# VH-VL binders against Putative dimethyl sulfoxide reductase iron-sulfur subunit B (dmsB): the designs that were tried, part 48

Target 1, 262 residues: Putative dimethyl sulfoxide reductase iron-sulfur subunit B (dmsB), of Halobacterium salinarum (q9hr73)
Amino acid sequence: MTNYGLVIDQERCIGCQSCSLTCKQENNVPMGQFWNRVLTQGGDHVDTPSGDYPEGGDGGTLEMTYQPTACQHCENAPCVKVCPVNATYTRDDGIVEIDYDKCMGCRYCMAACPYNARVFNWDEPEHRPEDGTGDVAERPQGVVEKCTFCSHRVEDGLDPACVVNCPADARIFGDLDDDDSTVSKYIAEYDTHQLLDEKGTDPSTYYINGEMSPGRPWKSKKLESELDDDEAAKAARRRSGSVENGYDVTPHVPAETAGGDD
Short names: E, the ipSAE of ESMFold2; O, the ipSAE of OpenDDE; V2, 0.75 times the mean of E and O plus 0.25 times the DockQ between their complexes.

## First folded at step 16 (VH-VL; framework fv_bermekimab)

Design y02 (from y01 with light chain S53E; at its last look DockQ between E and O 0.86; V2 from the best seeds 0.73)
Fold by OpenDDE, look of step 16:
Structure y02 (fold): chain C 262 residues (1-262), chain A 122 residues (1-122), chain B 107 residues (1-107)
Amino acid sequence: as target 1 above (262 residues)
Amino acid sequence: QVQLVESGGGVVQPGRSLRLSCTASGFTFDDYAVHWVRQAPGKGLEWVAYIDYDGSYKRYAESVKGRFTISRDNSKNILFLQMDSLRLEDTAVYYCARGTFTWGFRDAFDIWGQGTLVTFSS
Amino acid sequence: DIQMTQSPSSVSASVGDRVTITCRASQGISRWLAWYQQKPGKAPKLLIYYASELQSGVPSRFSGSGSGSDFTLTISSLQPEDFATYYCQQYYKFPYTFGGGTKVEHK
């Protein structure tokens, strides 16, 4: 059975916020709301470093570590359990979603989520521009919304927008039940952790531990160890932010309407 | 018994202020959003205002926006409607109503008070 | 604002009759529709919520149906106590709005 998951390489993450913004645009997330946040280990505020600044020319411990955080799509999801109307549910493919037609805005799921991954539409959605890049309907006032792993894209065989538009190749998405998938290989090859694993939520998101951890190369879906020299150089260039090709911010086009431009 | 009881209605002059109260009993008041709904004599129902369970969010009908203020004291189980700059068109029975679900935002109204009448003197 | 158009404005019926009242929203409201009964000099009483969910204590002769924009309240067999005015209400978004009401009268 398909079970989608996400691997995030924190070392490769450069804090550029592309994942956050791409997610917002792709999914028509209202102004002021974010499904995908880039947190920092140094504090609760954006871009907060950890450690101490060097004094007197001595070595310091000051460092910036980014913690991209969205819905973890937990296998044992507390948000699903607490929903009194079963608006939040787990799909057969492991994606946790919200039926917005059932959501009554009680916000129990927000209280239950240890990751604070859910947002609430207090007011009617406001967007600038009016339309995002995705074919995702705006959500009404009075509902909770969150990351869907871009289920609309996944259904078309595409990676989530945040993965596609990560300039640092820090995000790997795939089927956790497929041993041959890139995501499974990464989890098998590298030391990983899950957020708040003590809570027993069993997240479908993994963070790579350690230094010099490779991310997913652009369009290759290969491990860094599988890359040839040219591919490795290209991946390294991307991690440095020297991307030759712009971010793919094109609207999601359903497969049926994608005329085969040969 | 779950109950809402309105008070504070009466005869008022145009341009004056009036404060309505709604006292809740028989349920955990601070778990529910509450509303004001009014009904002009011989007319239909009109939603007036909403306040969330903790008072952190409020909404008003356009007809009363800027003139009416909804508030609540959860420690006393009381809902208020401060009505300023009253107009003749504000003549109505005013009902307080409870949302159907605990912490609900999109709720129907399952509990109603008996209503309190607001009228104007000539 | 969402306009709720209720029809008919009045209906004459006899005890035992099937009564149907319709409500149309000016836009899609999914199932966020309620039906109320109001008797003269009394507060409204919730009958149906979420388009088709029967409120606790309400007789089973009352039923609601519909989704999107078109909704129906049905009284399968009208009882003497059912002569009243009925209102639909959307609570899909603020401002909440009511239908104009339907008075069910004795034939």
Scores: ipSAE 0.812, ipTM 0.916, lowest interface PAE 0.7, mean pLDDT 88
Fold by ESMFold2, look of step 16:
Structure y02 (fold): chain C 262 residues (1-262), chain A 122 residues (1-122), chain B 107 residues (1-107)
Amino acid sequence: as target 1 above (262 residues)
Amino acid sequence: QVQLVESGGGVVQPGRSLRLSCTASGFTFDDYAVHWVRQAPGKGLEWVAYIDYDGSYKRYAESVKGRFTISRDNSKNILFLQMDSLRLEDTAVYYCARGTFTWGFRDAFDIWGQGTLVTFSS
Amino acid sequence: DIQMTQSPSSVSASVGDRVTITCRASQGISRWLAWYQQKPGKAPKLLIYYASELQSGVPSRFSGSGSGSDFTLTISSLQPEDFATYYCQQYYKFPYTFGGGTKVEHK
């Protein structure tokens, strides 16, 4: 029925790290840990791009490719299969989650994940500010953490924080089982790839490169004026924390996805 | 069949060093986290140190931090506790203990050795 | 550090009695609590882990309950071999800590 997924347009991505930082703020990610990392070709430093730079200013080719990487929410998830206490599980909507009360800290799921998408709280987690950020409860020492697709936001009808706060509109989230969703349309139209697809994990995250997409449509096919009062009130309460510039956010009307009207 | 055996206890002078050993048999030693737990004469149990299954992570009680070092040799199935700068309050029976689950972190102790006594003389 | 407070310090009981021992954590530890039995001159023996899971080979007269901060070990019908000292232990976070012990002794 619902099967959530993510498309990341690498041609639009500018490597700004907004997705990594907003994820950390939204999910109370501990100091020194990241659930989402922006990688560059040939490097693991999040704030330093890699590329070919000209010498003497002769105008050589600058090639930069950024790969935002977090949990891929795999349909054939090895982390779910190896968890001896079923703390790691797949929801009916395809989101892979961790029940922290069941997690015993064995880290089998970290060894099984080919994406290195999981982190472990060896020590008491520390937060900055000390009381944490966002509405998501901090996790204790001795559990594994990872991207959750911001399921707390998704359950309220909102996109993940990294999606709404991408300044390049490079992140598109939606239902892969809905042929009318933007994510499904982009997968059908654009040449996409999945990370390490030879491993057979069947990721729910897809990457576009080589051809730039139109980017993320804002929020919903409905205009803000078409929402009922309850929908509008809910959207307003949740959006305030998901916009970096603090401006009143005008909802984006869905636009053409393949060079035509929808 | 499954067994842990401590050795290396004895009578030492304060400020000196002692190395305890714990030999494992009957199970796959390098699949399990192991701990040292001590018990002063007539007193309760005190956790001392933890080492992960592959030796990559270690943790210590505050009372021994900086003085004791836990280590393991998985090729020989031996756990060690190097005890430096020994104090009178370190007088105890020292047990090695295995975690219940493979690769355990949050884990109870299902296999214990018989213990080795560390005491002091002037 | 998580303080484990065990009550009572001792219990005088007869064979056949129901014995209840309690253990309180200074903060929530979910269900990450174990119970051990120790006889004089012997190493501790694991009875119960994860608050209520009976270790293999342990008689069913032993049971554990509780979550959060308050935990109970129950011996439904005391047997002669059950006279011993019992310890609770949290393994929620380092440093792992034990209760002070409860000596169950012959009345």
Scores: ipSAE 0.556, ipTM 0.809, lowest interface PAE 2.0, mean pLDDT 85
ESMFold2 (binder alone), look of step 16: mean pLDDT 93; pTM 0.952

Design y03 (from y01 with light chain G28S S53N Q55E S56T; at its last look DockQ between E and O 0.78; V2 from the best seeds 0.00; counts 0 for: pae E 2.2 > 2)
Fold by ESMFold2, look of step 16:
Structure y03 (fold): chain C 262 residues (1-262), chain A 122 residues (1-122), chain B 107 residues (1-107)
Amino acid sequence: as target 1 above (262 residues)
Amino acid sequence: QVQLVESGGGVVQPGRSLRLSCTASGFTFDDYAVHWVRQAPGKGLEWVAYIDYDGSYKRYAESVKGRFTISRDNSKNILFLQMDSLRLEDTAVYYCARGTFTWGFRDAFDIWGQGTLVTFSS
Amino acid sequence: DIQMTQSPSSVSASVGDRVTITCRASQSISRWLAWYQQKPGKAPKLLIYYASNLETGVPSRFSGSGSGSDFTLTISSLQPEDFATYYCQQYYKFPYTFGGGTKVEHK
């Protein structure tokens, strides 16, 4: 049985906002609203008056960690529990969705969500077509919106837009119930955490911090389950660190620059 | 007993002001959005204004924007409509109405007051 | 603004008759449509919300149907207390708007 999840490698993330912008374009997100946001968090030196200064000897660094944040598609979703009209629901594949034709705009789900992942259309939404690539219909005034894991793309055999368009290959989407999926392997092999895990929401999004992963190991826009044999074999070699031909080196952001690793 | 009771209507001169009140009883007033709806004599119903359950968000019909102000005092269970710069076309019975669901936004009106009449002298 | 066109403007009927009232929206409003009954000198009373959901205490002879732009209120067997004016109302987006009303009167 499929159970979709997302791994975000914070060691790879460079804070470029590509995930936020592509989500906005793909899903026709209203002006002034974001479903996907990149938060910035400083290192252990944020309260130090002088901070880390460069010097001619062995140098200090400014350490910054980026935290891309959207709906966590929780398995124990408080937003689903509080919806009085069942407009917010969990699909059999684990994606949390909103039926906008049922949403009455009470915003109970916004109050219940600890991630602030939902936005509300107080007024008629404003959009600026016609530059987007998405085919997602506009939502009306009086409904709540959030990240959908791009279910419209997933149903067409494609990864979410934010996954495909991450230039650091920091985002991996797949089936958490398939032990052979890349998302499951990375959760087993790397030190991961979930946002606000103490709230008991059981998020389907996991974050790698501390040790850099190989990143998203396939290049196409397809879901991993849709890869042909050659693509799947190349992805497996990339996970192991093996390369044979061509340009296969994943870029890194040095800790001494704007993005920085831990 | 769940009820809404309007007051403050009367006969006024054009260009003057009135303040309508709506007193709620028998339910938790600050859990519900409330509206003003009016009905001119012999005419249909016209929505006038909306205020959210906690008073944080308000909306008005175009015909009354800039002249009318909706407000609420949740500690006293009272809804208000301050009507300034009154015009002859504001002649109507004014109803306060409760939204059906707690914290409602897209909501029908399940409880209505009996209305208060606003008219004009020549 | 969403225009609500209600028909007929009046209907003459007898007790026991089936009465059908229609309401058309100028754009799709999904199912965000309510029906109200109003008697002379009284406030409106909610009958149906979300196109087809019967309000508590409303007799089962009242039913609503429709989605999108076309909606119907049906009274399956008219009773003496049902002679009144009926209004539809969209609550899809502000400003909320009402139909012009349908007066159901005794033959």
Scores: ipSAE 0.541, ipTM 0.799, lowest interface PAE 2.2, mean pLDDT 87
Fold by OpenDDE, look of step 16:
Structure y03 (fold): chain C 262 residues (1-262), chain A 122 residues (1-122), chain B 107 residues (1-107)
Amino acid sequence: as target 1 above (262 residues)
Amino acid sequence: QVQLVESGGGVVQPGRSLRLSCTASGFTFDDYAVHWVRQAPGKGLEWVAYIDYDGSYKRYAESVKGRFTISRDNSKNILFLQMDSLRLEDTAVYYCARGTFTWGFRDAFDIWGQGTLVTFSS
Amino acid sequence: DIQMTQSPSSVSASVGDRVTITCRASQSISRWLAWYQQKPGKAPKLLIYYASNLETGVPSRFSGSGSGSDFTLTISSLQPEDFATYYCQQYYKFPYTFGGGTKVEHK
């Protein structure tokens, strides 16, 4: 059975916010709202370093560690349990979603989420300038919304937008139940942790521990160790920002309508 | 018994102010959003204002926006409607109504007060 | 704003009759529609919420149906106490809006 998950390499993350913005555009997230946040270990504010600045000529401990955080798509999701109208549900493929037609805006799920991954539409959605791909309908006033792992893309065999448009290749998405998947290989190869594992939510998101762990290569489902020299070089260039990082902000075109530009 | 009781209505002159109150009993008032709904004599129902369970969010009908202020005192189980710059078209029975669900945002109105009449002196 | 068009404005019926009232929204409101009964000099009473959910204590002869923009309230067998004015209301988004009402009166 398919069980989608996400691996995030914090060492590769450069805090560029591409994942946050791409998610926003792809999913038509209203102004002022974010499904995908790039937090820092140093504090609650954006770009807060940890440690101390060098003093007395000694090397400081000042460090910037980014922690991209969105819905964790928990296997044991408290948000699903507390929803009085079953608007929040887990799909067969492990993605936790919200039926917006059922959501009554009680916000119990927001209170139940230990990751603060959910946002509430107090007002009608506002986009200025008009953004988004249009592939995902805006959500109405009075509903809760969150990351869907870009289920609309996943259903078409595509990776989430935040994964595709990560310039640092810090994000790996795939089927956790497939041992041959890139995500499974990463989890097997690298030391990982889950956020708030003591809460028993069993997140489907994993963060790579250690230093400078290899991320997912550009347009590749291979481990870095599986790359040939050319692929590795391309991946390295991408991570360095030396390549034209074209963000694919184009609307998703279903494969059937994608006339093969042969 | 779950109950809402409006008070404060009466005869007023145009341009004056009036403060309506709605007292809740029989339920946990601070768990529910509450509304004001009015009905002009012989006319239909008109939503007037909304206030969330904790008072942090408010909405108004365009017809009353800038003139009316909804507020609540959860410690006293009271809902208020401050009506300023009253107009003849504000003549109505004013009802307070409770949202159907605890902490609900999209709620129907399951509990209504008896209403309080606001009229104008000629 | 979402306009709610209720029809008919009035209906004459007899006890035991099936009465149907319709409400149309100017846009899709999913199922965020309520039906109220109001008797003269009384506050409205909630009958149906979320288009088809019967409020507690409401007789089963009342039923709601519909989704999107078209909704129906049905009284399967009209009782003497059912002569009243009925209103639909959307609570999909602010401002909440009501239909114009339907008066059910004696034939």
Scores: ipSAE 0.777, ipTM 0.898, lowest interface PAE 0.7, mean pLDDT 88
ESMFold2 (binder alone), look of step 16: mean pLDDT 93; pTM 0.953

Design y04 (from y01 with light chain A34N; at its last look DockQ between E and O 0.51; V2 from the best seeds 0.00; counts 0 for: pae O 8.0 > 2)
Fold by ESMFold2, look of step 16:
Structure y04 (fold): chain C 262 residues (1-262), chain A 122 residues (1-122), chain B 107 residues (1-107)
Amino acid sequence: as target 1 above (262 residues)
Amino acid sequence: QVQLVESGGGVVQPGRSLRLSCTASGFTFDDYAVHWVRQAPGKGLEWVAYIDYDGSYKRYAESVKGRFTISRDNSKNILFLQMDSLRLEDTAVYYCARGTFTWGFRDAFDIWGQGTLVTFSS
Amino acid sequence: DIQMTQSPSSVSASVGDRVTITCRASQGISRWLNWYQQKPGKAPKLLIYYASSLQSGVPSRFSGSGSGSDFTLTISSLQPEDFATYYCQQYYKFPYTFGGGTKVEHK
């Protein structure tokens, strides 16, 4: 019943590249490759500002909207449909995955993806340090790769690395099929868009612009579904921004003495 | 019929150059990666070079790197192997070979030419 | 480079015999292993790809098995046309490499 998705608040995003670099560190993404890229939009060309650069005291403004872009984990994924060996597939929880033991390197899925979200490891991957930084398998040569929604973390009850380490709290991960999830609430409450929605891929990533959201309202690295009642209540208050009678509402439950998973 | 035909082999002197050709027919040549594989007389097989379907990626065996150049002309359905600074150990029958799958990278060699012999004058 | 070691280098067998040829990779290659047959003066012919998948037009007496670093080609009942040299080949990563070959000869 779970259907994972991501909300990115473009009003909160500061373009710092933390999500891109953390992705490389967590997943041992090879040197010269990125699974998540922070792009600019609103200029004359991709990754250019939309305004005039101020110079020499002349009037001018730069307007930059940042668009962190990775695999959209599409519900109607062309990359899944085109794979002749079914190496690319959609999990029951909506995550699009690649079985590297089946991938033969034909790259049909790269041609089919309108987001350019897939990369190909032509050569043996290079890492600095040589053994990599993340606690994941070495990236294989001769396969297509992309953002995984950090499924290895999600299976352990944790949010993706790029979500946890966003300094602007601009990235919210959760279950799109749970109306009580923060991602579902933000999609209902804010003006959101999906990239290239006219292509009919049905992306699982939504972008907020216009009005700034409260951002990611819990501070731990846990998935929202793994929060206890006290943590969930704190997240709900932060999401609403409400303060009762000019004072913070105290929790109804005892303070936690030991965190983490049992 | 689907086939590959090598040509351009012959007798050369060490240090000279030779250009091998492989002409494809009966299939859409520019959909497939192609390889050169060689076999010294009485010996086993050695992979020599790879070129992808559109020519954008090439790879060579260490024994020929820097001396051999693989290329293709998709408009004429021809694969080439330019062999410079030839050595006695380059004596072999040279085969061109096609992968089984369109745009294939990890793929078997399902179509082979009959080979062209490169030898050295004594 | 991934070294491919075939054994035996030759085998003497009679028509009807079961013949087993082994190929060992110097590192794990998953199932990215092909088998070829070559007769004198002719180009190699693909028999088995992806360790165990039979190429179209190849008789069912040929079978392949293995994963990781150890692989086997089996001819269940040798026929007169099966006397040839057999090569394994890894295609896990460049450079692609072949085993040294196994010559199957009439006893």
Scores: ipSAE 0.381, ipTM 0.709, lowest interface PAE 3.4, mean pLDDT 87
Fold by OpenDDE, look of step 16:
Structure y04 (fold): chain C 262 residues (1-262), chain A 122 residues (1-122), chain B 107 residues (1-107)
Amino acid sequence: as target 1 above (262 residues)
Amino acid sequence: QVQLVESGGGVVQPGRSLRLSCTASGFTFDDYAVHWVRQAPGKGLEWVAYIDYDGSYKRYAESVKGRFTISRDNSKNILFLQMDSLRLEDTAVYYCARGTFTWGFRDAFDIWGQGTLVTFSS
Amino acid sequence: DIQMTQSPSSVSASVGDRVTITCRASQGISRWLNWYQQKPGKAPKLLIYYASSLQSGVPSRFSGSGSGSDFTLTISSLQPEDFATYYCQQYYKFPYTFGGGTKVEHK
């Protein structure tokens, strides 16, 4: 049985926000909202460093750590459980989706999500740019939306947009139930963690730990151990350095600041 | 007992301002979005305004936009409607209503106040 | 804005009668429709939410049906306390809008 999952190599992540932006473009995500966030250790705002700046000629601890975060497509998804009208559901292939015709906008799922991965449409849907690549229906006002692993692309045998457009090759998508898949090989070969695994959500997203993060060539989807010297060199150039795992996943209901009728 | 109680209605002159209040009791007020709905004498119901559970988002009917301001004080369990530049067509009983779901957007109104009447003097 | 057309505007009925009220939306609203009862000098009371869900405490003689644009409220056997005005309301999107109301009167 197919069970789609995502591996993210944080060591390769350069914080370029391509995953966030391409997701937005592909899926017609409204202004000010993001399905795919690049969080940072050190603060709640984008590109917030952690640690201290060097003082007195001593080595500092100031660093930038990126934590790409979207819907984790949990196997034990609290958002599915709490939905009073069963609008949120898990597909046979493991992708968690929302039936927008059923979604009543109660936002229980937003409160239930420990990753704060869901957003709410306060306003009418925005139209994609004419040069957009997404073939996704606009979502109505008053529904919740989130990452779908680009199910519309996956159904066509394509990788999610965020994976395809990652310049650092930090994202690997595939079938977790296929031992021969690249994603399964990565999980088997390297030390990984899942976000908030203590919550029992059983995410379908894995983050590679520490310095053992592999390179992935864009076209070949090979493990670093499978790369030739040229491919390895190319992959190495896309690494941003070693990063520690840090993220802010404080659950809250996001609010859009409607322009001041105040 | 779960209840909403409106106050602040009365007789006002056109162009003046009036502030309505709605006091909630018997439930966790800050878990619910709340609405104002009005009814002109002998007429139907008209939705007026919406405010989210934390006050972070507000919506207004076009007929009152720019004149009315909805707000809430969750520490006191009070909903407000500041009505400025009042017009004769604003004559109505004003109801506050609670949504049926916690933090709901698409909600039915399961709890209503008794209403407060706003009328105009010549 | 979504216009809600309610029919009839009034109906004369007797106790025990089956009463049917219809509401049509100017566009598809899925099931995001509520029904309210209002008695003179009183606030509206929620009867049906999400087109067909009976509100707690409401008698089972009340039922709602429909999806998309056409909806129906049915009182299977009218009781003396059911003489009132009934309103449909969409909550699909802002602004929320009500039907014009249906007054159920004594025959």
Scores: ipSAE 0.014, ipTM 0.534, lowest interface PAE 8.0, mean pLDDT 83
ESMFold2 (binder alone), look of step 16: mean pLDDT 94; pTM 0.953

